VHH binders against DNA primase DnaG (dnaG). Designs and how they scored, part 14

Target 1, 371 residues: DNA primase DnaG (dnaG), of Nanoarchaeum equitans (q74mb1)
Amino acid sequence: MAKFAPVQYKYIIKAEFEIDGIVDREDIIGAIFGQTEGLLGMELDLRELQKQGKLGRIEVEYKRVGNKTIGTITIPTSLKAVETSLIAAAIETVDRVGPAKARFRVKEIVDVRSSKREYIRNRAKELFVQLLSKTAPDIEELRRELEEAYYSKQLIEYGEEKLPAGPLVEKSDEIILVEGRADVVNLVKHGILNVLGMNGINIPKSVVELSKRKKVTLFIDGDRGGELVLRNLLAAGADIDYVAVAPPGREVEELTNKEILKALKSKIPLEQYIKNLRISINNDENKEKYKELLSKVFDTKKAIVFDEQFNIIDEKPLEEIDKLPSAYGIAIDKILDNETYAKIKGKYQLILALDSNVNAQERVITLKDIQ
Below, E stands for the ipSAE of ESMFold2; O stands for the ipSAE of ESMFold2 at other seeds; V2 stands for 0.75 times the mean of E and O plus 0.25 times the DockQ between their complexes.

## First folded at step 5 (VHH; framework vhh_lunsekimig_d3)

Design B10 (from A3 with N58Y; at its last look DockQ between E and O 0.68; V2 from the best seeds 0.61)
Fold by ESMFold2-Fast, scan of step 5:
Structure B10 (fold): chain B 371 residues (1-371), chain A 122 residues (1-122)
Amino acid sequence: as target 1 above (371 residues)
Amino acid sequence: EVQLVESGGGVVQPGGSLRLSCAASGFSFSSYYLYWYRQAAGIERELIASISRGGETYYVDSVKGRFTISRDNSENTMYLQMNSLRAEDTGLYYCAAKSYTYGKNPQLYEYWGQGTLVTVSS
């Protein structure tokens, strides 16, 4: 589309001249057009190229020194490098201006785009130096952002939910499952390419499906959040084989290569992780308060709601359990079943019950747990 | 006594059919995810099919369209209907039931059958 594309100059020819006579700008330009006519064929006739806008206006700067005219000419061109060089060489063949002997010599051909690239290089360096003047924490934040952007290009989107994943997630028989995108980026950065991340609090169907046909290691932070993620995965039907845990106080997204390899090498079977977690909970200092609350609700046919300090906030008959306010925890005088769980799901962090036959997402403690 | 008991294995000709059953005693299937695994001699045990608590099914590519997993919570039994059997379907078939309940805080319940032999031969 020639009409839509504006003419832009790509090169500037700069030539010096010395003329043994008194001439003006019009004489010099006339000589250039006249003396070069026919030398390069019709396609590169300077007058026609100027009419087409492919050759810009010839600019002439000169001074007189005795009976001589000395100066420079500047010719912009949108032509390719080869064509521009031919025109420059043709100009050097101009040997007279009117009756006066003349000599033209090309001093340089400037690539207009080169000047713009040089500006970008210099300006980028200046901006980078300004960023380096900041404190070390700001520099580390910037490095993390740049690394994340770079390694994010190596990630693929997996499944209908477009989950962040390493490029080998489908081809590998073993998968490292992590909580988020930043965890995936960090593992990919350290050469773990069979990693799959989850987005948000809901367990993606693609994760559950993939877990049934792959060996899965869940790689979590060592805090309470990691335990909740595992619980949600198991409740959703995911088939988890191993659990790897980041060092205390460390997040997967921040681990070094050495820390990642140590955690993965120290992965334990799911069953062993669950047993270890149960032992930890049995040493809970609040065990006596759980006993007290369960004793208070036992054989009352009521539910009791309590705060984080285990103070009773409210109580109602089991038939009105859905009318109790949200709080830290609830104790119920029954076996936690699917019907009851549907009424209290998401309202409490802790559920105390006589027993349980549901896979709750919340922490559930029963009489058997505290004896 | 908590156990899974498999039945329905045997010898069948290529192109034939078998139905495997897995019955639970001492616990209820209602909160469990149910699985069929297969193990051939010298090969690691592989997942063949699974069915979620809500009835959502998964099949490994080699058995899709030929095998059907189903569950009957009222009879506390699950099934694997195997059609168009091939020589490569020969192996020990294991049923498994897995459930996570936080009620015993935390507890993973995982039960496995003893395995039932399926032999596909002329």
Scores: ipSAE 0.000, ipTM 0.261, lowest interface PAE 13.5, mean pLDDT 80
Fold by ESMFold2 at other seeds, look of step 6:
Structure B10 (fold): chain B 371 residues (1-371), chain A 122 residues (1-122)
Amino acid sequence: as target 1 above (371 residues)
Amino acid sequence: EVQLVESGGGVVQPGGSLRLSCAASGFSFSSYYLYWYRQAAGIERELIASISRGGETYYVDSVKGRFTISRDNSENTMYLQMNSLRAEDTGLYYCAAKSYTYGKNPQLYEYWGQGTLVTVSS
């Protein structure tokens, strides 16, 4: 159902502007889209590129000085250098925001990949020296302790809450938000430098304010607890754009480089993640009751039938499964196969099993469906 | 018949108050930035207050704290509440509405009223 992959921006366009009047923020963004419309053809239309995910959210930062609005914009792109340069040049042609005259000037185009390559080169040299120097088996624990201490020194403090952050969080217009310090250390260790942790503070004010001006990917653990973190962030007014999830049962702080990159590559838009959560939660209001019934039947070689209130009506060995009465549901201590299904077909509305090899007419819930 | 009509001008003693109104006909203020300008004798017309579509305001230093600009899009009317008036506030007050449309056919829509006279004298 989901074909989405993580978006890796290649460049960030940074431009300055001065506007001869007090204007609304929405008109600054509207002028950029409106005055570049049609200039570069349909393939480089900014609205279309944003819809395709090739252009990130345009972030605007400004102050009012007398009858002027002065500020900066940042635009992340996944386009190549030529297309990015064309878009940057087109932005410099913007000469009005609302009714006010304006001047836009591109200050710089940041190459996101160059910073990562420089880190890799320097770290690879350090690791090579360490490999040549150390071969003893008990050094692994010492190496991990030294690496933690080393990467902890690379962290900066962000905001009044002194949140743990990677060194590029302030410069980047796109950040990765994680739950705690250990997550930040692990991501920095693996070259993800635009990361911000919450350090045990439920909803830091600095995180909410940062999220309104930067693109945020929330990177959460692979369990159900991440849903609470997201919900609390949204309730506090944070502007979360994407969600990345660690593999099932894994925590962000323990992921390997491959797992981190795969999870970030597989991030999905917030709207889709929320949709999946609401469907899952609403459809499985009785999830803990399913888990209880499956746990009761597990490794017993029995089947249990139950009513709409999940009260057990009858219980028999699997060999006698055809002798169980019809009821609301049945839980069985085996993989649902064609032989077993033929014996219970039509007698129940809900089937709980360890796994299923059949496409039953009834609703089937398996252990894999219960995390 | 597209027009802006100012009203509320008159003669007031120093320290007094006036409320100017600017009503639009033939178009809607909803998509417009709105402005009050004044022109004193022998001086070029100057912007004294503005209000954006979203309600963000600007005031020139000489009127800040004394004048209040506001808009009522449902009545298609803009106001300027003028308190603690001074002799220097004497002049012809103009209402202006401006909007810019983008795209293939960019166009500045700019409408001006005829002005309403404010005289601050003993």
Scores: ipSAE 0.614, ipTM 0.888, lowest interface PAE 1.6, mean pLDDT 83
Fold by ESMFold2, look of step 6:
Structure B10 (fold): chain B 371 residues (1-371), chain A 122 residues (1-122)
Amino acid sequence: as target 1 above (371 residues)
Amino acid sequence: EVQLVESGGGVVQPGGSLRLSCAASGFSFSSYYLYWYRQAAGIERELIASISRGGETYYVDSVKGRFTISRDNSENTMYLQMNSLRAEDTGLYYCAAKSYTYGKNPQLYEYWGQGTLVTVSS
């Protein structure tokens, strides 16, 4: 086999150790590999990383002080900052070298190609404390937390509302609009730089104005919460061209690169998405809840407000409908007309009525829709 | 059955010499760190010498220069050469072998002999 190209290292982990006994150099190295085995999963297994050339030779220097071995290790790595920090944190969990008790502490992580060593050192120490406190109960969740912190610093602020955005949102002819900051971070992490976030229910004026100038794809979660975001955008006057939807039960902030690209390639025109929503109501899991609430209010001359779990919060006669609190939804014993709608506009996400004479901005479900 | 058996103890005059042996059965010394401990009457057992798998040694100050620890992995035997013996060296001498395994079920393996008596008396 031909010789491989030299590996380019990005970071050097430097750690100190104190061992309660006289031990061989090879056992110091063996303990590092042996006690981190399985701790960070197969992707960050130190033995595999060294075999792949992503982790360099561990160098050990030490001296004997009585019945103790005290020294330092250095480990070059070609991994990115996040992965290097995780490995450094894992090394601090090594508590035995051979039969002797040991203590390891990462002193610093040196950036081979940068003068920004201060930032990496401080951030790695913070993340190490977080890892130890959690006892690494889920390595994928920890990895997400570290990546979020790192990529969050690469966002820009857009508009008067200082909205989270990718760096290319102003230059691009096409914008991907997402619900919040976590979604923006995830898309930027995966190279989608023309992304703009919002405050969920509260639709910023900057978003509405931008939507009039650029082609907008709304990228929403795969549950009913995403539908509410779309409704609020349309009510605010935003000009949405396409809708992309995360897989059922998945949130945009948690998607992989492949899932993001697939969803964006499968985007559909707004008009088609609205059509699909009407068809989908026939198979809605909550259809019986809608029917139950409408039946309860029918011929009572009352209105009932309810939460997202469809529990009744308050009930009043129709004449006092303006006194009902804002909530997830309202059911009324009336045909929704302009007078009634004026009194409840903007207070609810879902309106259940006997019928509707109004093109309301909120989702309206009538008896025809459920029977 | 795993055993460590010490031998070579006895009565010796101050300034004399003894050579202790520790033989293992049921396991191989090659993967173990080896130790000699001493227990005088009424006190805790103390580490006096150790030797790593690679031959690196440690001695407590009170025996340094007088005692020599060595190992012969092919014969599964460890030795302690004791020279210039003093009354303070009187006690039970224990050998021990220790090894640590990593992986899914990490465990410290630790074996002890029954002891051999050394008496330094004039």
Scores: ipSAE 0.613, ipTM 0.892, lowest interface PAE 1.7, mean pLDDT 84
ESMFold2 (binder alone), look of step 6: mean pLDDT 83; pTM 0.807
ESMFold2, look of step 7: ipSAE 0.578; ipTM 0.884
ESMFold2 (binder alone), look of step 7: mean pLDDT 82; pTM 0.805
ESMFold2 at other seeds, look of step 7: ipSAE 0.597; ipTM 0.890

Design B18 (from A3 with S31R)
Fold by ESMFold2-Fast, scan of step 5:
Structure B18 (fold): chain B 371 residues (1-371), chain A 122 residues (1-122)
Amino acid sequence: as target 1 above (371 residues)
Amino acid sequence: EVQLVESGGGVVQPGGSLRLSCAASGFSFSRYYLYWYRQAAGIERELIASISRGGETNYVDSVKGRFTISRDNSENTMYLQMNSLRAEDTGLYYCAAKSYTYGKNPQLYEYWGQGTLVTVSS
């Protein structure tokens, strides 16, 4: 009940104070007006704002504890967020009340309309549940459609590709990048407003460009599809800083608020994520076979092709690598460079090499990966 | 065959300058992000400077404005120009090259130099 405020007031500043002396309400209010005078210019003078009705009556609640006066002040304001924040900060500079030392600290600035928005969100969810409980099985699909339609009104279109995005994508220094529109809707309805979604298999140019200007966290599903998305982003030249992963078997679009916050708090640097994938290759059940084939080709100046059972089919000097048949895999006694890759691209599913400086489409395993 | 070799370390007085070099053999820097790390005695290795494939640089606050990282892909060498050196800059300096492959399984190719000692003393 106490949360209701007149429509003319947009914010309520709540501050706590501790004063090293016995003072009254009028002393405290007088100190606030007097010590903030001139700090924000004439247009934001607190006495004038109160006379104009832009600042409400300052309410003071206090108790005396020994020789101290401790309490809270409440100040309603009809000003915009920036001006209200400036006034709140100015109040913190009040360091005396009469002869007594004082300290003021803003506890919160309440948006008086926030409770109405919160009620709408909670009530809409209740109504969805009520509709679900008394109607046909297909209502679950309808519920998701209604939820998406409602929260999608908070989305903007970003870039030339008109990508689904939260309203703070351009204003935030950090971006949460997700795969699709449904992921964006789910994050936005849970208050994550700096989210950007992608469309389809091609990485949009707007995503690559934005990634170079912002700190980007890629938030992927807990399945194998997320690895493909990261691969495509890196291939397109996107600058990814962190990776966040949904719980195993869960999709970002279906996560609860708790699951979203936990995943984002547990984000890891891209380097660590890639390193973990490389460690996973070292635990591959075929590791010993990769090691054997690389050992056989090492220092021979040859390439060896092999089948799915790792049986050697053929071998030739590196100069004749283009004469080798297509097979499951190839092991080469050199660093995989662009010239060599051009000769074998698309002929094998697996490439074993001493090292690589090529971003191949095939799975590449090097000596470094099997140590 | 594959290695990174640092050079240019030594003893210098406070306020002096040094230019570190890191030369790669057995692979090309062109596809790599390049880094300089510093390790002081008894302290974990700290990233101090980086340069992207496109030449974009980043520095820790303690060296910003004093150190400059650069790369020369044609010479397969990277550099760290160190100006206005302080006693706290003393340590082993390591160069590193990292490449993220985007193939069917994304991989990190990571190479490290053996380190070069920089001592800032009177």
Scores: ipSAE 0.000, ipTM 0.126, lowest interface PAE 19.9, mean pLDDT 79

Design B24 (from A3 with S52T; at its last look DockQ between E and O 0.85; V2 from the best seeds 0.00; counts 0 for: pae O 2.02 > 2)
Fold by ESMFold2 at other seeds, look of step 6:
Structure B24 (fold): chain B 371 residues (1-371), chain A 122 residues (1-122)
Amino acid sequence: as target 1 above (371 residues)
Amino acid sequence: EVQLVESGGGVVQPGGSLRLSCAASGFSFSSYYLYWYRQAAGIERELIASITRGGETNYVDSVKGRFTISRDNSENTMYLQMNSLRAEDTGLYYCAAKSYTYGKNPQLYEYWGQGTLVTVSS
């Protein structure tokens, strides 16, 4: 026998309408689809959602009162609360059924699996007011805003620094460490609940201490910024067991569920990640030019500035380093310390030095980095 | 060229009957909601009957049971059968066709006829 289950809906949208004329039932349904078409984007298109089985059959009940059609619609949905409230808000924008003017008002959104229908009703009203008050925002931005509001309430605060975290961070023996709050929200949204954020580039003491008690996977962006986060964590004494990396050029906060799972499955031990970084630096096309410039400045007590073609523009003694012009890069015959960095900060995109004691905003390449 | 042309008006005695027609040219009735309006001397034009694309009808109380609106999409024509006519039914009768399109450039299409005179007198 064919075995298939009935559709299990999470929410029911109930709306009232008043139409200034007598209309066909099919035109009430047609107006809902027609006036919301293109409004919510491809992922929340009502025709598409109905085809996917995520939106049930729209039920319409109405009566005639003089030359008016007054009634209700009921729309079952298996979508999450955020998407359901967006659809409900979009239905209230329907202002015409056929040639007749119409007014739609969402009466309630019912949670079929919970007695917490009062929360959904109040939240849907709040989100609807926000939608009506904003000038034509892009739909993706609106979905992000609603999702952030919803999932941010599921986060907890961890430690004295009040770090953003998923609800299972304290309970789990393993955690996923990410750079910031947006990353935590994205992972929680996709079901990763043992996640902890660090609130920027400052390494919280709570993170260092937690890393010594739990198995930690650092999940970083696929660019140079992610590498910097790792360096700062290691310098602070954090005990990182694994590293997972977002695809090149991608940020953790923007990843899909598939990309998150793939990156976490492809995590590698910290020691191997560090070795891979050394191999990648060795294969930098400009590595030989970095060596050449460092060699030219070595033991000269000078600094050399150079352009994007690595041609020397100017050079001066280290004591006059502040008098060098801004350029693509600078090479210095010393360890980059805070005093020297204060004199060159913001003037260059690339700094070549013998070593570094500074967490500079610019890219720093040292003798250790080029072996 | 889009036109609505009413016909069938005339003079009739109280209790008599009259059948109005509204023929469309330049467009098809099948996508339109259709209406009959009446204007008596000194009074604003009043909607008296309507019929949807699917054939659902509605009437103002003063004509219920006496007037029947119908449409024949194959002949591109709408009718108003008026029975048991009264002196108060005297006036100009207008047909109208209305349709609304959704999309990037939503528009209400609304067409009116010239009117046909119905006079109910002894």
Scores: ipSAE 0.560, ipTM 0.873, lowest interface PAE 2.0, mean pLDDT 84
Fold by ESMFold2-Fast, scan of step 5:
Structure B24 (fold): chain B 371 residues (1-371), chain A 122 residues (1-122)
Amino acid sequence: as target 1 above (371 residues)
Amino acid sequence: EVQLVESGGGVVQPGGSLRLSCAASGFSFSSYYLYWYRQAAGIERELIASITRGGETNYVDSVKGRFTISRDNSENTMYLQMNSLRAEDTGLYYCAAKSYTYGKNPQLYEYWGQGTLVTVSS
């Protein structure tokens, strides 16, 4: 249907040609229409597409060299990428212009919108900086919100839990597993497209399932929280192959490209990471204090709470564990289970136990960890 | 049946002029590319001038500015106006008409004249 509206072209096909004869613009255009007629079906007939305004005017620029005509054609289209590519390929089949032999080769297909998207990306960043210079007190929060809003369109949702993921999570044989959405955004921003986020400390079933069929690298912050995330993954039955750790004092969500590549290149097998973690605990200046406190509660059926200097401030039978005051830490004469954890959650920074079957938010040190 | 008939050849002195004509019978020039070729003694036939259906012309460097090809579709005739003739322009001059049909049954149509002699002598 003909409408009085400006035609917005999406792509521009640019092709070069060499014709073994002297021809004019009308001959070249006529050959393109004539030789492509019927090749792509009635719906993609070039003459009809031009009448409908979906194919723009074919522009021809040429020069003559001896008995040859050499030049370039430019064809704007409002069609989708697939249809535009089919038309471009069909043009390459043109082997004559009038009585002369010809060769056409597509040089490029320009996405007209690509330059506008790049301008929006760059200009938005510039305007954001200008705004921050005038009125915004929480510049880092605003920057992360803007980046997430922009790069979140590149993310996919994975599994029933709709976890944030890069577009290559299913296609890649290797997966980079991270804690949260901000980590996923930062890795995708730096070209790591096989990344999956857990969206917090709770371990999703989709992550456990995926870990059994992919080679998984867990990429964590270089703090005590990262160690806890690994413990929770293993307790949930996840199959982790490697561990990569951000530089000391750095979080995955804030790493530069160089820091990301260095951390991933320095990944170590899970077994080696656990061994190194045990060595770190053994070198902890407080290791002997942990041993002393666990030895004091062992076989007593009691729990002991202690301060930051490891001085005992109270003790009670395990049946009365919920009556103990909040403190720096607690040592219990039992395996930390969900029932016991529910009674002490959020009251202590450190939990010492004989063993653990719980995904605790606090640092948990067991007898196995110090022997 | 289908024929191209050439005329206008002859003997001229250097610096002289000749107008060659090529008349078609049995078909119409309107859809054809038109050509003038020259063949000198002991030399292969070369394309010296062409004119497209839309009237765009081309010439070999040795005749540029001196020769003019033209077409008259209403008279079904093509011409070659030759000015400032040189001894090296001596040869047999052939007209040719070529066309190509695109689509399901593509075909090249190509017709040639019999040649007309042009002699440039001092």
Scores: ipSAE 0.123, ipTM 0.637, lowest interface PAE 6.2, mean pLDDT 83
Fold by ESMFold2, look of step 6:
Structure B24 (fold): chain B 371 residues (1-371), chain A 122 residues (1-122)
Amino acid sequence: as target 1 above (371 residues)
Amino acid sequence: EVQLVESGGGVVQPGGSLRLSCAASGFSFSSYYLYWYRQAAGIERELIASITRGGETNYVDSVKGRFTISRDNSENTMYLQMNSLRAEDTGLYYCAAKSYTYGKNPQLYEYWGQGTLVTVSS
C-alpha cells in the first residue's frame, strides 16, 4: 500500500473478530460497510466517510484455525473522538460475514499523535461498555451526551464565582457573553473560545467588572427570555457593546456552526438593538389594544385582567390586586414596583403598567413603550 | 424452480476415485459460498469441504489431501474430486450454496441438494 502523510488521521480503531467459517477478505470489509449502513445516519455512513477521505482504508489481518477465521481490523479515521467512538461501537454490531456468523469486539481506539491518548482510550472503553447495555440511549441522544462530556473538559473557570468559560476569555480583548454553561459548551464545540457564561438570571459581579474593561457581545436566545437576560445585565450596571440574537425560537445552546457564525456576523450595537425593540412594539398588531387597556385603567386606581382576545375578565381596586384571577394579562394603574409584582408574579403572561422599576420574568409593556 | 442437484455417486472399491458434481438451476453460483456435507449412517450431517467466492478452500481433517473441492461459475457447477476412498467415506453427500445480502431487508439465502449416495465396498 502507498504511504500516507502522518497528519491525515487522528485515531485508529482496532477491533478483533472471530468468524465461524472460511471467508474472503473482501467479504470481511463488505460486512463492516453493509451491516453498519444506516445505523448512524448519512453523515456517519462508513462508505461515504471513506469516499470523503475521513475514513482510511480498512486493514484486515487474519488466520484460519480449523473452520474459523480469526483476526483483527484496523481503521484509521480523521474524525473527532465522538464520531470515532460511535463508529467503533457500530462495528461491534456486525454479527455476520458473508453466510458465516461473526463476532467483533473493539480492542482499543488509539490516538495517533495526541497527549490526549490516555483519556480517549480509557473513555472509549467506558462508552463501549455503555453501548452494549440493553438500556443504552438512542444513538443521537448518545452523540449529544458524548459531545457534552468531551467539550466540557476544555472549559476553564473564571472569577470567584467559577464561571464556565472558553480558554481564551482572559487573553481576548473582546468576549462573547452567554447565559449558561450549555451555551459555553456549544460555542467552544464550534471554535468560539473567547466565551463566558453566567448563572442564568443572577448576574455575577465578575461579569459586570469584566464588561467594563473588555468589549462584550451578548449572545442571547431568540425569544423573550433573551431580552430578560439583557435587562438584568443593564440593571446590574454591565457595559454591553453588542447584541447577537439566535434565530427565532432557537436557543444558543442548540445552534449549528452556520447559525452561530451568522448570528455573530449579524450582531448590532446595543443602542440599535434597544431602538429596534421599541420599533417592534410600534409594529405590533396588538399595540392599540395595549393602549386601550392602559387608557382604561389610567387614573382609576384599578387593575383589570384580560384573556388572549383582550376581553376583560375581572376588575378590582389596586389594593385588592391579589384577589384577581390568573389570566393571559393584567393592566394596572401604577408603576410596577416590587410590592405589586410580588402579589402578581407568575399569574400572568403580560403586564401592562404606567412604568416599571422591577425586573419581571413576564413581558412588561409601559406607557413609554407604546408612545 | 430453484434447485441444486448432485450427481456422480455410486459404488466404488477402496482406494478408488469418484467425482461428484453439483449443478445449480434458477440462480447463479457466482455470488455464493459453496459447501459439501457428508452424512454417514447413524451420525449427523457434517461439513467436509468449502470454497469461497474467491476460490479459497477448506477441508475437514479426515478428507484433507484426498478430496478436492472446485467450482466452475460459467457452468454453474461445483465439484468434489474424491481420491483414495475408504469405507468410512460411505454416506450421502449434499451440496449447499449460501449467500448473505445486506440492506433494508437483510437475509441469508441458503440452498441444499437432495444428496447423492457414495458407497465404498469392503
Scores: ipSAE 0.592, ipTM 0.881, lowest interface PAE 1.9, mean pLDDT 84
ESMFold2 (binder alone), look of step 6: mean pLDDT 82; pTM 0.805

